# Miniprotein binders against p73408, part 17

Target 1, 371 residues: p73408
Amino acid sequence: MRQILIAPDSFKGTLSAGEVCQIALDVLAPEFDCVAHPLADGGEGTLEAIANNLDGQWQTVRVQGPLPDQTVDACYLWLPQEETAVIEMARASGLPLVPVGEHNPEIATSYGTGELITHAARRGAKQIQLAIGGSATNDAGLGLLMALGWQFLDSQGQSVGWGGQALGKVAEIIPPVLNAFPQVTVLCDVTNPFYGANGAAQVYAPQKGADPAMVQRLDQGLRHFARVVREFDGFEINFPRAGAAGGMGGGVAWALETKIESGFTAIAKLTQLEQAMAGCDLVITGEGCFDHQSPQGKVVGGVLELAKKINKPAIIVAGQCQLSQTVLPNVLKIFSLVGPDMPLEKALQHPQTALKKRLVQVKQYLIQSQN

## First folded at step 7 (miniprotein)

Design K16R
Fold by ESMFold2-Fast, scan of step 7:
Structure K16R (fold): chain B 371 residues (1-371), chain A 82 residues (1-82)
Amino acid sequence: as target 1 above (371 residues)
Amino acid sequence: SDEVEELARAIKYLARLIKFIARILEERGDKDAADKLKELAERIRDLAEKFEETGNPEYLKQAEELVEEVQELIDEVKKELS
């Protein structure tokens, strides 16, 4: 009997990775030995995918929201066997938490994300996976670091306060005393530097509510902070990826000596995807759309690269796929949700039904290929 | 291993704290002690990075020897303050 690994991404806007896995199990498990391995790339659905794969425990903490007078209930995932916490900064410091019309990266703070890290550390985390997509902030992780005991003082010896506007005021940095602190790994799939034309403020601050004048002030603040960090300990904060989440990639890497990894790579390592795949004869993967340039860090692309590395055949199930099967040498077949028996309109309105129909065809294909 | 990474990170953080002490001494006018601590901190950090990259415990031994030099320098400062 063939052992099949079901390792999909979410079908964005319609089905979670866990839901995709469950539908595949319902169709395939009676005739094949199936293992569900839901995945994500560090963005939407990441905590849910990991929780389903590793049976994690949800923790809800009341923390500082992105706005100074805002408190939010934010959840993170605790994995007791792995002694690992998985934190999405957007749940404490994310753009969706800001009311329409109140987006302002000059005042938005990442302090609440630091409170989640502190809570996880107190719970016993030895490792923290920090996904930094969806930020409301352009504060270089300053709020996060302040929650961890770092002090940033202005020229008068007073705390600089919160928000991207605080960066330009930093005159003195006081690190906390050393204690047992978890290793932080930042999950990041952008390559932007800390400041400049391709930096955090210039590229990402507009979507967070910044007008052109505000973007200029924020970029100057990041440049000033970079200079202060260089004077403090010689660290060059303006590296690729440092611009992620309003400079949090740089700030956290500098202050916490963290690793920055692609989301897929970190999740694959945490869930032991390669080991799971090695134990199977075939992998089924998919997403709502699959492109022929599967950049590093994309779930389907990453699964296919691992499958190729260990010589495992793959089947792709995708919403609408424009790729030729012949371009992907380890892929046996690509199944699109939209097809002769499932028009686009019906697939969008009934995604579970569309996926079930396509998985029945996958099942038929697999049975025929056994003969 | 993750243990190598964790230990290297702790040593880098120690180097940062030594550099912070150097800044305090510089502000108090002890530029010679401050400069020596800054040099030792950078060397300790470099050794931590090499340990992180290679896992070779020889770099830990060298870092420990530099930490002993830091302790001696701090003891000299303590005498001046008494």
Scores: ipSAE 0.142, ipTM 0.619, lowest interface PAE 5.2, mean pLDDT 87

Design K19M
Fold by ESMFold2-Fast, scan of step 7:
Structure K19M (fold): chain B 371 residues (1-371), chain A 82 residues (1-82)
Amino acid sequence: as target 1 above (371 residues)
Amino acid sequence: SDEVEELARAIKYLAKLIMFIARILEERGDKDAADKLKELAERIRDLAEKFEETGNPEYLKQAEELVEEVQELIDEVKKELS
């Protein structure tokens, strides 16, 4: 065991995936041949993790913000070698961009996210990875699609305008002329359908500023739009994951004929994780909380399934939450930052120190296991 | 492969545009041409989905043949409208 792949997620709220990799390199690289491969799930830290793995160029564009009279400077990552742009919709259409007290999913628009896609296409992107976490919107991606040249008209032949309130007004859809659009992949790990009790409006609109009456109107708008889409080309928009980002998952998948992919799967392909892992003897992965749901969509779970596929052993380094009695096929050992020598509160206050102490134990374990 | 996914998406989007054209023809009073285009669009979409699932280029070839039928039908409609 000489070659180790360090392939962690971020430790949410304490350490970035890049910081985890750097600490692991500092501890392990003097004794082992280590390769850093920071990862993400399409949410917090995604652009930073990809920029760390690949030689990326930050692009800043002034675009429409989530509110009608708002403009924002939003950045995305351009990967020239891969001819790929990585876009986080939250940087143009996200909840943090809305001032406290002004959250309103009936008027919030995703138009600015569409402007980022258009800018990336003009730059030469052949592929776009679109992470849709953190949205301020419940507009089914209509704003985004309008920026791409789609027209949504009311019964009087006029544009429906922006926001979740526009969905219930759609009477006619006009797709743009066939262009050389880049391939868009939507990155999402939620399973909510487009509408209904577990749909976009019912589950997520309240955190975006909706009261119960607004939630009902937004859900009715999503149901109406689903009907119009069905009448247009027979597409059933009410599928699992379609409710992501106020229905953007469904809207974009329908309009651009793309499928929603897990963030981990897309990032693993983009960074060639399987190829990197094949070149190593062992994988070290980790996240801030390890539980029984990790094997089904979390970064740790994805890394473990890839390691199993190519017969590589794995070590997990977990933050404050661990299920040490969990038996996983590929896992040699689980190390927790929290333990008898490191209480939870101390680990949260000094995460770098806590991680370094556990990585020293990982190093000792690996030295003793040399056979 | 990524190429299979990209080609399948392009063909499915083409089927969407054919369905849109069918709607325009229906509104202009040519229900027969509209119904034929809708049938072709549905068949093209089915073939694109099978190609996406299997990677079998035979489905691509069958879709290409149906796209040629769409082009011939549109050309015939244009001649009749001029």
Scores: ipSAE 0.621, ipTM 0.868, lowest interface PAE 1.4, mean pLDDT 88

Design K19Q
Fold by ESMFold2-Fast, scan of step 7:
Structure K19Q (fold): chain B 371 residues (1-371), chain A 82 residues (1-82)
Amino acid sequence: as target 1 above (371 residues)
Amino acid sequence: SDEVEELARAIKYLAKLIQFIARILEERGDKDAADKLKELAERIRDLAEKFEETGNPEYLKQAEELVEEVQELIDEVKKELS
């Protein structure tokens, strides 16, 4: 075993995927031929992981924040060779941008995300990868669409304005004039429908600041908008995944004919992960929190499924893991950062040290197993 | 295959915009042009769906030809309005 692909997710809150790769290279590269391939699931660390794999150019744009009187400097990644922009909506319209106590999905707007898309299109993007995790919004992407030139009017012919509260006011839809526009792919790992008991408002609006009365108003707004869309062109917006990012998954699929795919799948295709994995003898993957029972939608799960498909052995290095669960037959061993020699508290306070210790054990395991 | 899906979705988006233009023309009293654009939009969407299912570039070519017919019809309407 000469060639090892190091394909981890970030250890959320402690180490970036790039940092995990660098520590693994420092430990393993003297003994093995290692290739770093940092990954992400479409959430935290997505742009950094892609930039680490491809020759990307960071673009900083001053855009509308999630609150009406807020502006933010938001970065997106431009990939000139691929003619692709990678945009994380959370950098313009995300929950972390809202001060504690000011979370309000009736007011929060996705307009700034639309401004990033407009900037990328102006730069020459033919493809846009749009990661929609971490939203502050429940506006079905109306703000985003307004930034792209869509008009949503009330019964008096006036703009409905911004925020989830605007959805219930929509009486007329006016799309922008015919022009060239990049193809948008939405990166989404939730399956929630647009509205209802398992819909955008009822499941996710409380974490965005909604009380029970607000949740009911937001859900009714989504239902109203779904009816207006059906009247407009016959589109059924209430499908699995449409509820992602406060209904943005549904809104942009309808308005922009986007495809929706898992964050891992989109990133794996963009970075040519399968081709990289085929060229190796072994894959090492990992993340901060690992639950083997639900690998779908997670980076580790996706890497393991791909490795099994192309018959490659894998090793998992995880911050915390459920070792009592059964593992896939191609998984050689799971190394947990937490153990008798590394208590949870110490691992959280010194994550680089904890990871180095486990990677040394991985190295010894690999040396002994080839004897 | 990803390229096929992306192109098909772009063509479906175009068909949607053509259908909306048809509605505007109908509201302004040009029912003849509106009905023609609606028919072209439906045919373009059908071809995009067939292209998405089969990957056959002949469906893409046929859709492109219908888009040219849409542009010619819009140009004719513009001349009437000038």
Scores: ipSAE 0.013, ipTM 0.477, lowest interface PAE 8.1, mean pLDDT 86

Design K19R
Fold by ESMFold2-Fast, scan of step 7:
Structure K19R (fold): chain B 371 residues (1-371), chain A 82 residues (1-82)
Amino acid sequence: as target 1 above (371 residues)
Amino acid sequence: SDEVEELARAIKYLAKLIRFIARILEERGDKDAADKLKELAERIRDLAEKFEETGNPEYLKQAEELVEEVQELIDEVKKELS
């Protein structure tokens, strides 16, 4: 009996990666020996995917929310065997936490995310995986850093305070003494630089509530902070990926001397995906939309690259697919949920049924395939 | 190796702190000590980056020797302050 690894991303907006795995097990397990390995790219569903693969303990902490007068109960995942905490910044400093009509990246702070890091350190974390998708903030991680003991002072020697508006006021930086705090790895799959036309404020601040005038002020604040950082230790903060989460990618990488890694790469290492895949005969992976914009580090792309590296065949199940399988050397076949027998509207209304239908076709394909 | 990355990060952060101390000394008018600390910080950072890229412990040993020179310089400054 062939051994199949079911290693999908979520079908965003319809099915979690765990739900995709369960549906695949229900259809395929009677005929094949299946192992579920739900995945994520560092965005929505990341903590749940990791918890599904490892002995994880949910920690709930009362922290500063994205707005100055807001507190939130935010959870993170503690992995005692790995001495690792996995933190999604959006659970403390995310856009969904802001009431409709109150989105404002000039005042939104990442301080609460720093409080989660502090709690994880106290818990015993030696390493932190920090997923920075879904931010409400454009503060370059200053709030987070302040929670870790960093001081940012204005020309009068007073704290600059919170929010994207604070960036333009920074005149002096005082780092904390090294206190054996955990190594933070930032998980990010966007390539935007810190500032400029393709930078944090210009590209992402509008979705966080900024009008054009505010976008200009925020971009100028980021440019000012970049100059202060260069004067402080010569670091060039305007690199690709530095613009992620309102500049947090750059701010945290600079301040904590840490790396920015693709979410998939970090999660694949943490969950030992390569080892799991080596024990199978083939891999089934998938996501809601698979197209030519499958950048390095995306779940499906990462699974396929890993499968190619260890010479394992793969099958893709996608909601919609824009790619030809001839450009994917180790892919046996691509199955799209949307097709002549399943229009888009029907698939969106009944995603579990649509996925089951396609997995039945995957099953038939596998039964009919040659040794 | 995660361990190599962790050690390299800690050493790079130490170089950042040395650079900050150099700035404080420069503001106090001790330009000679400040310039020496800036040079040592840059050399320590370079060695940490090479250690991170190669995993070669020889770079780590060289960085440790420079850190000892930083400590000696700071001890000299402390004596002058009292």
Scores: ipSAE 0.615, ipTM 0.866, lowest interface PAE 1.5, mean pLDDT 88

Design L17F
Fold by ESMFold2-Fast, scan of step 7:
Structure L17F (fold): chain B 371 residues (1-371), chain A 82 residues (1-82)
Amino acid sequence: as target 1 above (371 residues)
Amino acid sequence: SDEVEELARAIKYLAKFIKFIARILEERGDKDAADKLKELAERIRDLAEKFEETGNPEYLKQAEELVEEVQELIDEVKKELS
């Protein structure tokens, strides 16, 4: 065992995936042949992790913000060798862009995210990875689709306009001609359906500023739009994941005939993680908190499943470990930053020091037990 | 493969657009052309799904033949409009 793949998630709130990789390289690379492969789950930090793994070019575009009278400078990552753009919708249509007290999913629009997609397509993208976490919107991606040339008309033949309030007004749909359009993949790790008790509006609209009456109006709008889509081409939009980002998961999947993937799965394919892992003898992975839910789309869980599939041993370095290593058959050992010699408070105050200390122990373990 | 998925998605989108054209023709009173386009769109989508599932290029070839039939029908409709 002399070739090690360092494939961590970020230690949320303390260290980026790239910083974790650099500390591991500093400790292990003198004795071992190490390859850095920082990862993400499709949420915050995804563009930064991909940019560290692949040669990326940041593109900044002035686009429509989430509020009708707002414009924002939004960046996305262009990967020229992969002919792929990676877009986080939150950078154009996200909740953090809305001023305190102005959160309103009835008026918030995803139009700016569609402008980023259009810019990437014109740039030459053949693939677009669209991460849809952190949305301010409950518009089922209608704004995004309008930016791509889709028309949604009311009973008077006029545009329905923007926001979640527009969904209940849709009477006619006119698709654009997209003969040479890039393949869009939606990155999402939630399973919520389009509408209903576990749907987009009922579960997520409150955090976007909706009161109970508004939640009911938004849910009815989503139900109405689902009926119109079914009449248009027979598509059933109420499927698991369709509720992501205020229904954008469903709207984009329907309109662009695209797929919804877990963030980890899409990033692993984009960065060729399986090929990188196959070329190594051992994988070291980790995140700031390792818990019993890791196999549900988390980076650590995904890395471990892949390592198991190709019969590679793994070591986990986690902020605070709650699992026994006997439960994970391909895991050689789990190293927790927090332990009897490192209290939680100290680890949070000095995360680089805590991680380096545990990586020195990983190095000692590898020298004595497998090398 | 990525190529199979990309091609299948493009063909499915084309089938969606053909159904839209069929609806417009039906609203304008050309029910025969509309019904033919709707049937062709459904067959094209079915072939795209089979291509996506199997990767078998025979389904792609069959879809291409149906797309040529769609183009011929549209050209005939355009001629009637002029």
Scores: ipSAE 0.658, ipTM 0.886, lowest interface PAE 1.1, mean pLDDT 88

Design L17I
Fold by ESMFold2-Fast, scan of step 7:
Structure L17I (fold): chain B 371 residues (1-371), chain A 82 residues (1-82)
Amino acid sequence: as target 1 above (371 residues)
Amino acid sequence: SDEVEELARAIKYLAKIIKFIARILEERGDKDAADKLKELAERIRDLAEKFEETGNPEYLKQAEELVEEVQELIDEVKKELS
């Protein structure tokens, strides 16, 4: 009996990675020895994917929301065996938490994300995996750092307060003098620098509610804060990836002496994906869409790269696929949910049925190959 | 690798705090002590980066020796303030 690793991403808008795994198990497990290993790229569904791979404990904490007068109940995942907490900043400081029409990155704060880190540290976390997608903020992580004991003062010696508007007011930085502090790893896949034409404010602040004048003020604030950081300890905060989550990538990396890692790489490492794949004969991976900007998504791409590295064959099950099988030598077959017998509209309306139908074809392909 | 990264991070953060102390001393007029602490902090940070890259404990040992020099300098400043 072949041992098959089922290592998919979510099919965005239709099926979670866990649901994809369950449908695959239902179709394949009667004939094959299957291991479910749902994955994510650090964005939507990340905590759920990790919880499905590891025995995680959900923690719900009442924290500061993205708006000053807002309180939210935010969940993070505690992994006691790993002494690791996995935190999605969007659950405390994300765009979905802001009411329609009230998005404003000049006032939105990441303070609540820092409160989650503080709670996890008190819980006993030695490591924090911080996914920073979906932010409402352009505050360079200042709110988060304030929650961790950092002080940012204006020229009058008073706290600069919260929001992207605070960045341009920083005149003095006072760090906490603590040795017992959990290591934070920032999970991010954007490459934008801290400020400038391709920086945090210019590229991402508009989707967070900024008009052109506000974008200019926010970029100026980031430039000012970069100068203050250079004066503080000589650090150059304007590096690729520093612009992630309104500059939080740069702010957290600087302040906490941490690294920025791809979401897939961190999740693959945490869930021991390479070890799981090595123990199987074949990997099945997939995602909702292979588009022309990324013919393979970050999860599928990462799985395929790993499978090639350890010489394991792969099968891809995707909603739509633009990749040719002949271009991917370790890929045995690509199955698309959308095809002559399953038009796009029908696949979107009945995603479970569409996926099950293609997995039955995967099963038939595998049985034929075995004989 | 994770333990090497954790130790390197702690040493880099210590270097940051040493630079902060140096800045406070400079603002109080003790430029000589401040300059020495800044130099030691930069050297400690460089060793932490090399330790992070290589995992070689020799860099960790050299960083510990520089931290002892920082402690001696702080003790001298403390005596002057007593």
Scores: ipSAE 0.616, ipTM 0.869, lowest interface PAE 1.5, mean pLDDT 88

Design L17M
Fold by ESMFold2-Fast, scan of step 7:
Structure L17M (fold): chain B 371 residues (1-371), chain A 82 residues (1-82)
Amino acid sequence: as target 1 above (371 residues)
Amino acid sequence: SDEVEELARAIKYLAKMIKFIARILEERGDKDAADKLKELAERIRDLAEKFEETGNPEYLKQAEELVEEVQELIDEVKKELS
């Protein structure tokens, strides 16, 4: 009996990675020995995908929301065997938590995300995976760092306070006294620098409620903070990826000496994807839209690169397949949910039915190729 | 590699904290102690980066020796403050 690893991303907006795995199991078992290994890229569905792979414990903590007078109940995932916490900043400091008409990156704070990190540390976390997609903030992670004991003072020696407006006021930085902190790894796939035309404020602040004048003030604040950091310890904060989550990528990397990793890479390591794949004869992967983008930042691309490395054949099941004439030697076949027999509208309206139909074809393909 | 990366990051963070202590000493007028701590911090950071790149425990050993020198300097400062 052929051993198959089912290692998909979510079909964004329609099916979770776990739902994709369950449909595949229902269709392919008992004909094949199947192992479910749902994946994510550090965005939507990340905690759920990890919880499906590992024996995780959900933790709910009441923390500071993105707005000053807001508190939220935010969940994170505790992995006791791994001594690791997985935190999505959007659950404490995310754009969806802000009421329509109240979006304001000058006042939105990441403090609540720092409270989740503190709670995880007290629980015994030695490592924290911090996914920073979906932020409401443009505060370079200052709120988060303040929750961890960092102090940012103005020229009068008083706290700069919260929000993107605080960045331009920083005159002095005081780190917490020598303490053991869990290792933090930031998960993000954007490449934007800290400031400038392609920086955090110019590119992302408008979707967080900034008008053009506010964007300019926020960018100037980020530039000012970069100068203060350079004066503090010589660190150059304006590197690619530093602009993620309103500059949090840069702020956290600087303050905590962390590296920013691809969400897929971090999740693949944490869930031991390579070991799982090595134990199988074939991998089936998929996502809502497949193209021949670089393996970095894409779940399907990452799975295929890993399969190639360890010489495993792969099958792709995708919602839509972008035109590609590149032959991938280890890919046996690509199945698209959308095709002449399944129009886009119908696939979007009945995604479970569309996926099941293609998985039945995958099953027949595998049976016929073995016979 | 995961253990190497974890240790290297911890040592880099320690180097950052040593630089902060050096700044405090400089503001107090202890420029000699501050300059020594700044030099040690930079050397510790360089060794941590080499350890991260190569995984060679020789760099880790050298970093440990420099951390001992940092502790000796801090102990001297503590005696002067008593």
Scores: ipSAE 0.496, ipTM 0.797, lowest interface PAE 1.9, mean pLDDT 87

Design L17Y
Fold by ESMFold2-Fast, scan of step 7:
Structure L17Y (fold): chain B 371 residues (1-371), chain A 82 residues (1-82)
Amino acid sequence: as target 1 above (371 residues)
Amino acid sequence: SDEVEELARAIKYLAKYIKFIARILEERGDKDAADKLKELAERIRDLAEKFEETGNPEYLKQAEELVEEVQELIDEVKKELS
């Protein structure tokens, strides 16, 4: 009996990675020995994917929300065996937590995300995986750092306060004395620098409620903070990825001396994907849209590179795919949910049915291939 | 390895904090002590980077020796100020 690793991403907007795995198990497990290994790229669904792979404990903490007068109940995943916490900043400081019409990156704070980090550290975390997608903030992680004991003072020696508006006021930085704190790894897919035309404020602040004048003020604040950081310890904060989550990528990397890596890479290591794949004869992977324009950092791309490295054949099940089979090494077949027999609208309306139909075809293909 | 990365990160943060202490001393007029701490911080950071790149524990040992020099210098400053 062939052993199959089912290692998909979520089909964004329709099915979670766990749901994709469950449908695949329902179709394939009667004929094949299947192992579910749901994956993520560090965005939506990351905690759920990891919880499905590892023995995790959900932790719910009441923390500061993105707005100054807001409190939210935010959860993170504690992995006691790995001594690792996995935190999605969006659950404490995310755009979905802000009511329509109240989005304002000049006042939105990441403080609550810092409170989650503090709680995880007190629980005993030696490692923190911090996924920074979906932010409401443009504060360079200033709020987060304040929750960790950092002080940012204005020219009068007073705290600069919260929000993107505070960045332009920073005159003095006081780091905390840390006897022991966990290593934080920032997970992000974007390559934007801290400031400038392709920076945090110019590219992402409009979706967080900024008008053009606010975007200019926020960008100027990020530039000012970059100068202060350079004066403080010589660090150049304007690097690729530093602009993620309103500059949090840069702020956290600088302050905590940490790395930024792709969500897929961090999750693959944490869940021991290579070891799981080595134990199987074939891998089935997929996502909502697979194309060659964004192969790096994508779950499917990462799974395929790993499969090639350890010489395992792969099958792709994708919502839409613009690549031919002949371009992809070690790929046996690509199954697209959208095709001549399945219009896009029908696939979006009935994603479980569309996926099941394609997985039945995968099963038939695999049975025919055994002889 | 993950252990090497964790230790190197902790040492780099320590170097950052030593530079902060040096800045406080400079503002208080202790220029000689401030300059020595800045030099030690830079050397500690360089050793942490080499340790991170190679995993060679010799760099970790050298960093520990420089941290001891930092502590001795801070103790001397405290004694002079009391």
Scores: ipSAE 0.703, ipTM 0.902, lowest interface PAE 1.0, mean pLDDT 88

